# Ledger of designs, part 386: VH-VL binders against o27280

Target 1, 266 residues: o27280
Amino acid sequence: MDSMNVPEVLEIKRIVEESESVKTFIFSWDFRREVRPGQFVMVWDFRDEKPMSVSLIDPVRSEIGISIRRVGEFTDRVHGLSEGDLLGIRGPYGRGFELMGRDILLVGGGIGMAPLAALADEATARGMRVDALVAARTADELLFLDRLEAAGVNISTCTDDGSCGFKGFAHERLLTLEENHDMAAVCGPEPMMFQVMRILDERDVPAQLSLERYMKCAVGICGQCCLDDTGFRVCAEGPVFWSQELSRVREFGRYRRDPAGRRVPW

## First folded at step 17 (VH-VL)

Design B163 (framework fv_bamlanivimab)
Fold by ESMFold2-Fast, scan of step 17:
Parts: structure tokens; C-alpha cells; sequence
Structure B163 (fold): chain C 266 residues (1-266), chain A 119 residues (1-119), chain B 107 residues (1-107)
């Protein structure tokens, strides 16, 4: 257990450029430390440490991939690295997705497709039918389409600006899809996830949703990782939650908290 | 499905340069790369370099560094390979091929461009 | 650079034969290995990627196996259209490198 909390210094084996703002970093991984889709790791650049979702899990090749969106100083530095450079990796942490049934729906927005890409690989390897609704602001921000296509996933796209697929938001596209599913997994901006959850609840489809907003806290220690109404700590009990748990959380999809704990609308 | 269409055959003098084009047709390149591979008469396949057209990043084999330049025009979905300081040993068929960033396999391939360097 | 060596360099076979071509990498490439078929005057065609994944549209008589440094392409029942040159290619590192080729000729 303790050994999972010590960062290993790993060499960047390969870098995949997913978009102008997203890269996937691939590392050799010792699978004595099991990793499952939906879990995250702490990435350390020898100055700062940030949580990142695992987007590729390949025990046969002994590799993991970590997809990182450029959003600030830490991620800008990491994006400047090359193959052969070193990063510290600690983990994995958190509760991963559970697969059930034969037919599953994945709904991802932006970088939220990263943990869902790993889940898609596992589901297709199990012989499940996988439908993915991939959402982004523009066509250039749709992620993992080629990887999902290669895995045999049935893909629907939507973009806010209509540059690819359905013009509109993920929940609007979902309303036009009549296919029934045994479960769904959802990851993306919280307002998107809230709207998608409502539709899936009405259709009686059990859903798992991945919340990343509080992962920056130390695992299981920080009170800032709590969901408002239930007291769940995202880093300790998440990041993956069932829709039934989230349907009773007052702040989910409605507001967030700033570093001072003040309520801020989405 | 995407097809790659290359420019036509060229005959060049030693010391000159050649620029071969590779246009994606029937679809978009998305995040795929474009690799350039040559084949001298009766010989095997030799990788020269690649570019990811959407992002403009190019990598070259050490043997060709300094005289090969790979570029792309995103608006026309066209990649280019320019080889300078041509020698008779550069006589070959030059192929472009779509390069999968995760797996690194090449599919589809362009039809090839014959470049003959003769005095 | 990772060196790729194929064996044999050429072989003669008859329609209906089982053909095996091997490819050896100078260092471990995990399963980052592809196989291509090339006919005279034509571009190469992808047959297998990720060591064992059959490309869409390629006949099931083609199969790939192996990991690490040693890889095999098998054609279980050779057809007239299979007489061609076959190349392996590694994608674990840059530069991407090919084997020297194996020519499958009619007996």
C-alpha cells in the first residue's frame, strides 16, 4: 500500500498529439500496481504535482497513458517535454468504472473522453457493444475518435458550432438517440454531465459519472473534495459516482466552490 | 475512406531539389501523421520522416537530416516532402502514407512518385 | 536505430502451401510490429498491425504472432494473388524501420 504513495520516476516512452491542447504521455508501467479505467495518478514534474486521469491501460504491453490538457503553468511545462524526458508518477488512486450488461453508452465532453477511452478499450475487449457520444465545442476539439473507431466503437459526435456531427450539446443529441443501454459512463464538464444524467435517469439507465473538479486535493485528506449535500470526498470515494448518488447532491451541475469555499455558478 | 494522391514523376539533375506532394482526398486526416518512405530500384523500404499535418510537427531520420524538409498545408490537406542536394543514389519511388500515432502502422499509402536523378 | 531482420530473404511455394515468414528486432519492440504486402509496381498494402491484428478487408488466411523481438507472419493456404514481397516494420521507436523483405515466388 505505502509503495503506491511513493512517486516513481518514469521515462516518457511516447507522446501522442490528440489536439492543439491535448497530449497523451505513454509510460512503461509495472502492473503489480493494478490500474483500472476511471482511476487517476498524480503527475510530478519535480516542481508541482497534479492529478491526471489514466487514458490508456495496456497490461500486455506493460504501458499506461495519461492525457493532459494544457490549462496552466504546470500543464504548459509538461507539454514542453519530449520523449525520453522524466516525470514522477504516483498512484493509481480513486474508484474506477464498473462494467455491467452487454450494451453500454459512453458520453464524453472534451478531456472527459480520456478516462472513457480506457473504458472503451476494456468494454470492447470483453465483447460488449459500445456506443460513444463524443462532444466538444468544435470539430478540432473532438478527442479519441480514431482510437474509438479502431476499437469498433459506434460513434456519434456533436459540436456546439455544428462543425462535426449534430449541432448542439451532448444532452440534445442524446434526446435524438433511441438506443437502449444496460449502463452508461459519463465524463466531461459538470453542466453537461448533469443534463445527461437527468435524461438517463428518465430512461432508467444506470449511469456512472466521473467528477474531476476536486482531485487536486491530496487523496482522502482535504475537505475541499467534499460534495455539498452528501459529504462524499471525490479523491477518497470518487472520482466515479453512480447517478443515484449524484441526483441527491444539491451543488452537482448547479454551482461549484472557489478556493475560499464560496459558491460560484457554472 | 481517405485516399492519398501524389504528384507525378520527376527527372532531376544532380545537385537540384525535388518537392513531392501528397493530398488527402475523400476524407480528412484528423490527428493522423503522414510518413514519407522511399524505395530505390530493386531495394527495400526506407523511412525518411513524418509530419502531423494538423499540428505542423515534423521528425526526420538522421540519414536525411539537413537535406529533407517535410511540410503540410492544413487548408488543402496536403503534405510535402522536399529533398535537396540530389545525388544519383536518391533515384527511387517516394511514397507518402498515413501514420497512426498510437500503433505507427501505415495505411493508406499514396501511389508513389518516381524520382530519377540523372545527368 | 532498431534493426529489423527477415528470414528467409526469398522462398518458393505452391498454391495451397502454408508459408511462414519471420522477423527479428534488434531490441524489444513489444507488439509494435506491422506486416505489409507489396506487388511489383505498386505501393505496399497493410496486412497486420500490432503484431496480430488483421487489417479490415485482408483475408483471414493471413495471421501474425509474436512479441518482444521475434515475430511471424503466416499464410495458411497460399493463393495465386499472394505471390509478392512481404515486409515487417517496427513502430516502437523513431526512426521507423523495415525488414529487408521476403519474396514469395511461385515454385
Amino acid sequence: as target 1 above (266 residues)
Amino acid sequence: QVQLVQSGAEVKKPGSSVKVSCKASGGTLRSYGISWVRQAPGQGLEWMGRIIPRFGRANYAQKFQGRVTITADKSTSTAYMELSSLRSEDTAVYYCARDDQYEGHFDPWGQGTAVTVSS
Amino acid sequence: DIQMTQSPSSLSASVGDRVTITCRASQSISSYLSWYQQKPGKAPKLLIYAASSLQSGVPSRFSGSGSGTDFTLTITSLQPEDFATYYCQQSDDTPRTFGQGTKVEIK
Scores: ipSAE 0.734, ipTM 0.864, lowest interface PAE 1.3, mean pLDDT 88

Design B164 (framework fv_bamlanivimab)
Fold by ESMFold2-Fast, scan of step 17:
Structure B164 (fold): chain C 266 residues (1-266), chain A 119 residues (1-119), chain B 107 residues (1-107)
Amino acid sequence: as target 1 above (266 residues)
Amino acid sequence: QVQLVQSGAEVKKPGSSVKVSCKASGDTFRSYGISWVRQAPGQGLEWMGRIIPRFGRANYAQKFQGRVTITADKSTSTAYMELSSLRSEDTAVYYCARDDQYEGHFDPWGQGTAVTVSS
Amino acid sequence: DIQMTQSPSSLSASVGDRVTITCRASQSISSYLSWYQQKPGKAPKLLIYAASSLQSGVPSRFSGSGSGTDFTLTITSLQPEDFATYYCQQSDDTPRTFGQGTKVEIK
């Protein structure tokens, strides 16, 4: 049967506070329903359902983690929950990241580090060398530094205000880093990802980028979910895409669409 | 790199309160917890509660609920444990320790603060 | 609350001996188990976390194993500096709880 489309009511086993606005909720998970870094689940608080990236995948302990930023009513309610409380989880959904080569670069902005943290765990477990560029507006918004360090990841930080690491944007910091990577994975605000993609393309580093904007259509209830000039559907083919696929999409990194379908600049 | 340095020994009368400090050195951008663990003479380790200093969120073992208050001052990177209505049974060494949120292990530990409750 | 029981409560050993200490949880804690060493007058020191992960800087003669409810700390070729009290600690649930301790003494 279609067990992925039936929500399971799961107990919150542990809550990790990542920042003032981000928590990771850890659940027991039956790994007969496989989950990969880059995939997401639908989180149901018995009133509303929202997509959230999987940030921890631990088949040895039979656990997954879901990292949630407090940005609205749904996420504020979920942040008010305690260990022992219940949430509905449906999924996983979407295309995950593919690992290739020996040396990989992760570039994450804000909550975009969530799926990359899960990827870092898998890559280091495979014996890969992992470099991570973790970017945020301020030091307080840098995520998963302790977890990445514990996994043996080589970390560079970047903040817009210079409060931690390089002062400036992720793509500016990337220009000062070594170019010897077999692949990259990128997740964060779309304008950041666009600039990072351009640099990686010039360096002939194949990159995978995670696009979160269409995830609410992931259960197949919406047939739109298209990128501007390719007919590409994030919910059907994403959220993870190779950079060469996105380089031909005029919409990516330049504008988005409002609820009426009108173009809005980033 | 992070070290925890605790305040010095205290001798208190029954019925009074004691407030022990734990100063952390290092980066405050990290999201660690600080747990408080006590050890009575010749006894084992007993967890009292924890706080995540950056966010001010505290939780306590039920045995100490109502008598213990754990707080933090972000500006000085210092956590505090205040225990009220002291009795002779509260005579112990009190430790603070950094609490890893994912694994829940304690490292590093403060050096300990001896609290003696004596009439 | 999860109760942690260590066995034995004390043991006598000689330098070079293999020492085994066990820890039992009153309910499954998966692999959320840490081991600490405490010497007289000092704070505890982390040896092992996640049941089997050796803390950086801890000698390789220390090892941990187990999952669920039964856990073991092993010290191969006991050294003079290893005479101490050892504690297990669960982190699967709040409150965090410790075993009663195992004192390793000179024979």
Scores: ipSAE 0.633, ipTM 0.819, lowest interface PAE 2.3, mean pLDDT 87

Design B166 (framework fv_bamlanivimab)
Fold by ESMFold2-Fast, scan of step 17:
Structure B166 (fold): chain C 266 residues (1-266), chain A 119 residues (1-119), chain B 107 residues (1-107)
Amino acid sequence: as target 1 above (266 residues)
Amino acid sequence: QVQLVQSGAEVKKPGSSVKVSCKASGGTFRSHGISWVRQAPGQGLEWMGRIIPRFGRANYAQKFQGRVTITADKSTSTAYMELSSLRSEDTAVYYCARDDQYEGHFDPWGQGTAVTVSS
Amino acid sequence: DIQMTQSPSSLSASVGDRVTITCRASQSISSYLSWYQQKPGKAPKLLIYAASSLQSGVPSRFSGSGSGTDFTLTITSLQPEDFATYYCQQSDDTPRTFGQGTKVEIK
């Protein structure tokens, strides 16, 4: 067993309030343990632990950031913490994004922009041209626009209600955008990712999609994030998959699992 | 463009309080903090505290804790700084400035509000 | 509190001169440092953030460098509008703190 499986107790150095429901927690990090965009860590509040995507990776400052949406008891407790408080972190885990070519399209929905914000930083640092389509239900739920702008990213927005940018869904907005990209990275609700993937396939743009499913144990121990047809374990073989891999999964974009493990439609 | 516009100059007596306003245009109150910084005549810049107006969360420099209250009214896009128990050494220009949550730099700044505490 | 010390407190310069101002933090602040310009009777103006990032609209003759505890602001070829007081500011910790200022005066 290696040092990645042992939680480190780290002090919250800074807290950024991204929206009413999302905060980014920033920690000092020893980069002898590499972290790549698309990877996740297990966050432990000394009662429960949950997987969270890394949203900021800064080796120069020796810092990582973890963005957390308030959706239940664990995340509500974590949102109640202050700078100087402690959290346990173990990892990183999973397969990160791969970058190739000169131009990348990022398509993010809601909290799915978190791992894509870290990827945008790496892509711009490599000199890539980055276009981001940022989608949410309302303007108040659009995330990381200031970070993307500061990184030199070309931003398009869409909201379901039309409160900011294009009125409609991510895939509808994507149909109105330029088709010329060497690759794409996509993260958000599975129905959104499925529709986006179909368009990118038609445009012959290779895409990586991130499936950030919840699990209590990392490194594939519990098998809870196993996909139906392929047997992929999100924590071991994901969370990042190529579109070719996901197009073979009958479950992807069609249905999910309830708390009892039953298939239910999205 | 985001602009911050502050209330006008005030002359106050020792022991009174002053409340300075800072009105934002262009959406400053939705994603950024507002910091308050003062400057006494011929002196440097001194940070007093900040608020994230969207969420009402305020932090203060220890020197001012107990005398300063920073608030925000989301409906009018206005932040306020109230300083109580005024003394002659509180004579200063008081600035509000938009506070970047990640980097912590200040841009834009309000034009400043001169507060004079007469002896 | 993190203490910020600037050097020099004042300097005299002529148009066309290269001006260097230094700022020292009492402890490491990584690159969480900004530089501001203030003209008499006006609010400060952001020049540089993150130690070396030039703010949009600021002339390229301004540059910043440094990390940890030692930072420098350089004006490559001083212009008439550059005579002002300059402040450094750390944002690594609360409270935010400023240097005492450096006044750049006409020779």
Scores: ipSAE 0.698, ipTM 0.845, lowest interface PAE 1.7, mean pLDDT 87

Design B167 (framework fv_bamlanivimab)
Fold by ESMFold2-Fast, scan of step 17:
Structure B167 (fold): chain C 266 residues (1-266), chain A 119 residues (1-119), chain B 107 residues (1-107)
Amino acid sequence: as target 1 above (266 residues)
Amino acid sequence: QVQLVQSGAEVKKPGSSVKVSCKASGGTFRSFGISWVRQAPGQGLEWMGRIIPRFGRANYAQKFQGRVTITADKSTSTAYMELSSLRSEDTAVYYCARDDQYEGHFDPWGQGTAVTVSS
Amino acid sequence: DIQMTQSPSSLSASVGDRVTITCRASQSISSYLSWYQQKPGKAPKLLIYAASSLQSGVPSRFSGSGSGTDFTLTITSLQPEDFATYYCQQSDDTPRTFGQGTKVEIK
């Protein structure tokens, strides 16, 4: 029995181009290692390792998908890979989303739609009614619309520039949508998530929020994963948190932490 | 609802080239691919290649590599397939079709462009 | 390249019949298989994708099954508008390849 977490080297089976800056990499996966929506894996390009959310979970085909946005040197190198190339995958890690009730609202901003796309598939398979609010800066940055539509999801869109759907921010669009949901799941930029959480709290809708930006340490021993006030470690206790847990964290939506643990405003 | 509208029928001489267009009507290409599939008279369907117009990525079947070029103009929402060094065996109806990146199925299809290669 | 073989190449049937068409891949394609219907002079129409998923707007008398290398398209209670040529297509690998087609004709 091995007690160490070691990356498994997997072949890129398929690449889906989601936008100019986002690709989904699909791998064969042995589901003896269970994967749930909201969990993440560590992706290793044999030089650097970074956390990435799982965006596709298909036990019937024995496949997982990992969606990666181009934001720096590591992700630029990964985006340069082709089908047949190899990557190291370690995990999964973290707490996944919990589904309850019959009617779920998904609110995703940018790449935050990645874990929510996997959740939409699971919720639909369970017979839940799924409404999704998909937000981005422009129409070209709206993600997974075709996949959500194929799954039977009711989609509302929102763009900062008005190029698709409602012109404005996710929380502004949410104020115009019906309030009848048993639960919500939210993932995207932290300022967006904070505003959305406040509205859902006022509507008494229990929400789960994914804090992907804090996933720096797979073993739970890292100051960057720690939330102020509560001492939560995102990779050990998250990345998915209930809104009532986050309402006790003064840091959430107000500031972030640098590597030295100092507060940096958004 | 997106419809794919193709250019009209062509009659070409052996050794020449033909360029067929495929325009998205009622929307844009979004992130889906466009595949080109041909069908000779009374024969089955043969895949030639695909492009993802939003990102410019193209792939070709080996049989057509070197003779086929698939391109796209995002500003006009139009994809193109150019086939060179035409032979009589290239006489066929040429279809463009939306190519789902996750599943790889084709829907919708263009109406088809008849290309006849004769002397 | 992945070779797709359909059987039969043609069949004769009557309205109300149950029709089964088979498709075999030269290697495993998981469930990356689609079925199309084509009528004379028209573009193909998607019926089934992912081996068993019915395309929106397609009548429920059409169904698909199978995984790996062996797949079937079934038409329960054949209707007059179903006389056409049917094609299977794999999307597991590039190039995408089609079966040779099965022509369903009036008996």
Scores: ipSAE 0.705, ipTM 0.852, lowest interface PAE 1.7, mean pLDDT 87

Design B169 (framework fv_bamlanivimab)
Fold by ESMFold2-Fast, scan of step 17:
Structure B169 (fold): chain C 266 residues (1-266), chain A 119 residues (1-119), chain B 107 residues (1-107)
Amino acid sequence: as target 1 above (266 residues)
Amino acid sequence: QVQLVQSGAEVKKPGSSVKVSCKASGGTFRSLGISWVRQAPGQGLEWMGRIIPRFGRANYAQKFQGRVTITADKSTSTAYMELSSLRSEDTAVYYCARDDQYEGHFDPWGQGTAVTVSS
Amino acid sequence: DIQMTQSPSSLSASVGDRVTITCRASQSISSYLSWYQQKPGKAPKLLIYAASSLQSGVPSRFSGSGSGTDFTLTITSLQPEDFATYYCQQSDDTPRTFGQGTKVEIK
C-alpha cells in the first residue's frame, strides 16, 4: 500500500510518437505490483505530477506504457524528454476494467483509446473477439490503429470531418453496426460516452466507461469525490464505472464543474 | 500497402557528399518511421539512423554522428540520407525501410541505392 | 551497443531438410528480435518480428522462438527458394544492430 504512494524513479526506455500531440512513454516495470487496463498512475516530472492512464501492459517483457497528450505546461515538458531521461511513477490507482463473455466492443475517442488499447491486448490474450470503434476529429488523431490491427482486432473508424472511415460521430457510426457484444468498454470525451452509453443500454449491452476527469479523487488530492445526485464516490469506486451505475447520474454527459464547484455545460 | 522507391546509383570521389532519396507511396507518409541501413560488398547490414517524418525527429548511430544527416520532405513524401566526407569504406548499397516504432522491425524496404567511392 | 552473434555463419542443406539458425544477444533484449531473408542483389525481406510473430504473407514453414539472449529461426521443410542469407536484428536499444548473417547453401 505505502509503496504505491511513493514515486519510483524510472528511466524512459522507449518513446513512441502516436500522433502530433500524443506520445507513449515505455518503462520497465516490476509486475509484483500488478497493473490492469483501466488503472492509472501519477506521473511526476520532479516539479508537478498528473494522472495518466496506462496504455500498454506487457508482463512478458516487464514493461508498461503511458500515453500522454500535449495539453499544457506539464505535458509540454514531458514531451520534451528523451529516451534515457527519468520520470517518477506512483501507483497504479483505481479500479480496472472487468472482462466478461466472449465478445467485446471497444469505443474510444481521441486519447480515450489509450486505456482501451491495453484492454484490447488483454481481451485478445484471453481469446475474446474484439471489435473496436476508433473515433477522432481527423484521421491524424486516430490512435493505435496499427497496434490494434497487430493484435487481431476488427477495426471501424470514424472522423468528424470524414477524412478516414465513417463521416460523423462515434454514436452515429455505432447505430450502423449490427453486431451485439457480450460487453463494451468506452473511453473518450464525456458527451461521446453519454451518447454511446444510451445506445448500448437500449441494446442491452453492459458497458464500462472510464471517467478520466475524476482520476485525482482516487489519490486523495481532488475535493470533488461525489457525483451530483447519487453520492457515488469516485475515490472508492472509479474511475471505471458500469453503465447501469452511470445511467442514474444527472451530471454525466450534461455538465462538469469548475474549480469553484459551479456547473459548466459541455 | 506502402512502397519505397530509392534514387539511382552514384559514383563519388573521396571527400565528397552523397544524398540518397527514398520516396514513399501507397500510405500515409507522415505516420511512418524511416530507417536507413547500409551493406558494404560481401558484408552484413549496418543501421545508420532513422527519422519520423511527421515530426522531423532523427536519431543516428554514433559511428555516423556528425557525417550523416537524415531529413524528410512531407510535401513530396520523400526521406533523404546525406553522408558527407566520403571514404572508400563508405562504398555500399544504402537501403531505406519503414520502421515500426513499437517493434522496431523493418518492412517494406526500398530497392537499394549503390554508392561507390573511388578515385 | 548490443552485439548480435549468429551461428552457424554458413550451412549446407537439401530440399526438405529442417534448418535451424541461432542468434545470441550480448545482453537481454526481451523479445525485440526480427529475422530477415536476403537473396543476392535484393533488399532484405522481413520473416519474423517480436521473436515469434510471422509476417503476413510469409510461409508457415518459417518460425521463430526465444527470449532474453537466445533466439532461433527454424525452417521446417526447406524449399528451393529458401537458399539465401538470414539475419537477426535487435530493436531493444539504439543503435539497432544485426547479426553477421547465416548463409544457407545447397548441399
Scores: ipSAE 0.543, ipTM 0.791, lowest interface PAE 2.6, mean pLDDT 87

Design B17 (framework fv_bamlanivimab)
Fold by ESMFold2-Fast, scan of step 17:
Structure B17 (fold): chain C 266 residues (1-266), chain A 119 residues (1-119), chain B 107 residues (1-107)
Amino acid sequence: as target 1 above (266 residues)
Amino acid sequence: QVQLVQSGAEVKKPGSSVKVSCKASGGTFRSYGISWVRQAPGQGLEWMGRIIPHFGRANYAQKFQGRVTITADKSTSTAYMELSSLRSEDTAVYYCARDDQYEGHFDPWGQGTAVTVSS
Amino acid sequence: DIQMTQSPSSLSASVGDRVTITCRASQSISSYLSWYQQKPGKAPKLLIYAASSLQSGVPSRFSGSGSGTDFTLTITSLQPEDFATYYCQQSDDTPRTFGQGTKVEIK
């Protein structure tokens, strides 16, 4: 773990502009430090450090990609960087996705498609059939569609406003998709993941879900990483959990915590 | 199924400028770039520069730096390449092409715009 | 700039032949290499990207291989429509650069 806890200063090799709010930063990576889909890294701009999911894993080219949404001061600074600039990368951290069976359903909302894009690459490389349900508020916020198509993924889309594909939420679109899968992987806003999990449970499809909001606890003890009924720490035992593990967590999909630790409804 | 449709052939005088358009048929640009590549009669392919239309970020080959400007208008799904201070050596077919941001390959291509610079 | 050199500059072949075209980069470009076919008066057409990935709709007789600095395009069982000029192109760095082209002519 010690070598994973020391930031490596890496040059930004390429920047892919995914949407007006999302960029993917690509770095050369030494794969003696193994990286799996579903894991995250700590990104350091020499002032502040934030957790980011790994969205591209390419051991043949010796590259990783990290997708970052512009939501605040840190991410605004990082989005202002150019190819050739430097960032500190520490990690990877967390448990990655596990693949099983011959076919997989990916359900992603917004930036939650980032770790699922890396998973799609691994699943297709293993010869699995991959179906992806990509959800966003608007068409411009749908991520990785061209990359998924190039990988041979069967894509369904939905947007809240109906600007692309099905008009509605991911779980509403999922109800119109009747195909069986050996497993599913889900990443996005927690209310979306809760609704999707319930449908997959009813269909007897085992699902893995990624709890991105708790990744800030990667460097130590943090109350936000501890689930109320299970005692799991997301950064140590997650961020990826099987649906049967999350079914024991009363707060999953029902409420969140404010900065004071108080429970507030979604 | 995006198709790229370019403006028609042009004949220009030395010292003038030309602005070639490239419209994405079938809707808006997605997360990809538009590259401009020219080909002089009987010669090979020469990359001039690219833009990511959604974000307005342009990069140019150093040979054309200062003479070429690549822009995009998202409202009309159109990219433009303007080349100034034209010389007879600029006589060529100018192509726009969709530039994949991850792989950097070009597909599809526009049909090409013949630009002739005559003295 | 990364220089791309193709060999041969031209070749003569017959229908049914196996044709191999090589492309060399002046520095390592990993697998950021594409191959295009161009017929007279037409825009280039993508055949192969990422050194070895066949573009949708391109016949399986076309294949690409290589990594680093040395790459090959192979056409097995050459067809009449394959007589054309072929270009390699690197996308590892800007500027993007093309090889000088290889003309495949009827014998």
Scores: ipSAE 0.660, ipTM 0.834, lowest interface PAE 2.0, mean pLDDT 87

Design B171 (framework fv_bamlanivimab)
Fold by ESMFold2-Fast, scan of step 17:
Structure B171 (fold): chain C 266 residues (1-266), chain A 119 residues (1-119), chain B 107 residues (1-107)
Amino acid sequence: as target 1 above (266 residues)
Amino acid sequence: QVQLVQSGAEVKKPGSSVKVSCKASGGTFSTYGISWVRQAPGQGLEWMGRIIPSSGRANYAQKFQGRVTITADKSTSTAYMELSSLRSEDTAVYYCARDDQYEGHFDPWGQGTAVTVSS
Amino acid sequence: DIQMTQSPSSLSASVGDRVTITCRASQSISSYLSWYQQKPGKAPKLLIYAASSLQSGVPSRFSGSGSGTDFTLTITSLQPEDFATYYCQQSDDTPRTFGQGTKVEIK
């Protein structure tokens, strides 16, 4: 069956406004198509399609949620939709997070908290202790705090401007946190993830990092998905990677590629 | 942390309009809407509608559609419910309540505003 | 609209009793159900959400169960402060709708 590779037209059941720039769209979902935290779907508005992380996974209610930040023409159109409107959903795709141990750390920046919110739900349902470091530029851009609190997650916050919690960046806040963890999951801007990974490596905490730029590679399209200094096909296994895999990649956290494939600093 | 404080009691004549305010304070990280629920003397709870303050998106119960308008002013963290063409049957206590967008439960509630419609 | 029917409309009980109130939805609402307590002259107070999740600060003698169309609120070892009116509320669809209420009176 090719049902996962054909967009299914689904009705928007509920829209949650997470902030002025982020909405979560909730759909009824047939869990015969399993979805795991860290996976993504292709969202089709009948004109364009874009990859979006799954931020809510609820098999008991038969629902999924997809969180979308308003950043351009496609997302502006989607944000203009109402409950009852239709969207095409294809997937899920990609490698999701793996849970291990009993105590886990989540480190999220901005919209990167979306897949981590789904992971937090699964981890707490399994009886794990979850600590989350939620980072944003300002207090009103901190996402999913209410969901994390309701799930029983221990929350630390930081904002660049000091409007909530620690004043500074995620990696600076992480250095002030004392508790040990069996694993970590990290999602956010690539420079933030690189700095966090370095600290976790020094603490001997295995980490999984979700890289947005590899979502298209996970569906089998190999445009600009190979990383420099070589030689394996890393693009096919995203978006979630172990820190051990990323430590060998010179490009991670230092450079990105423009549409022409040129190296551009973050 | 979120607390809701409503405007004071009103006495109105039939055919007039009433506008009740609901000021939210505390909890800048809460993802919520504001619902309006009324209760006539000795009767149960009746949902009128809700607004999501961040967008101004509002939904109304069919019974009140055309007579009720719910608005929000983000700069003052205040939601408003205006009910027009008042009748004696509109005599009730009007509550605002924080509406959880994921679960749809109401917590906290405002203290209530008594609206009496009489000649 | 989804209609919510509570049973019984009223009941008489003594301190220490186990009290059970039921709520029935006219169509499946999954677990999108909340329970509220209301005392005379006061706003309702949330007790249970998501059918079975106890609101923080609410005594553990209150519990909720059920899914789909049939839901139950249970109060074990009734206390003097529990004599009140109880309402169920669905949030699966708009409009949000309440049951007609169950008044718990002293015997």
Scores: ipSAE 0.744, ipTM 0.859, lowest interface PAE 1.0, mean pLDDT 88

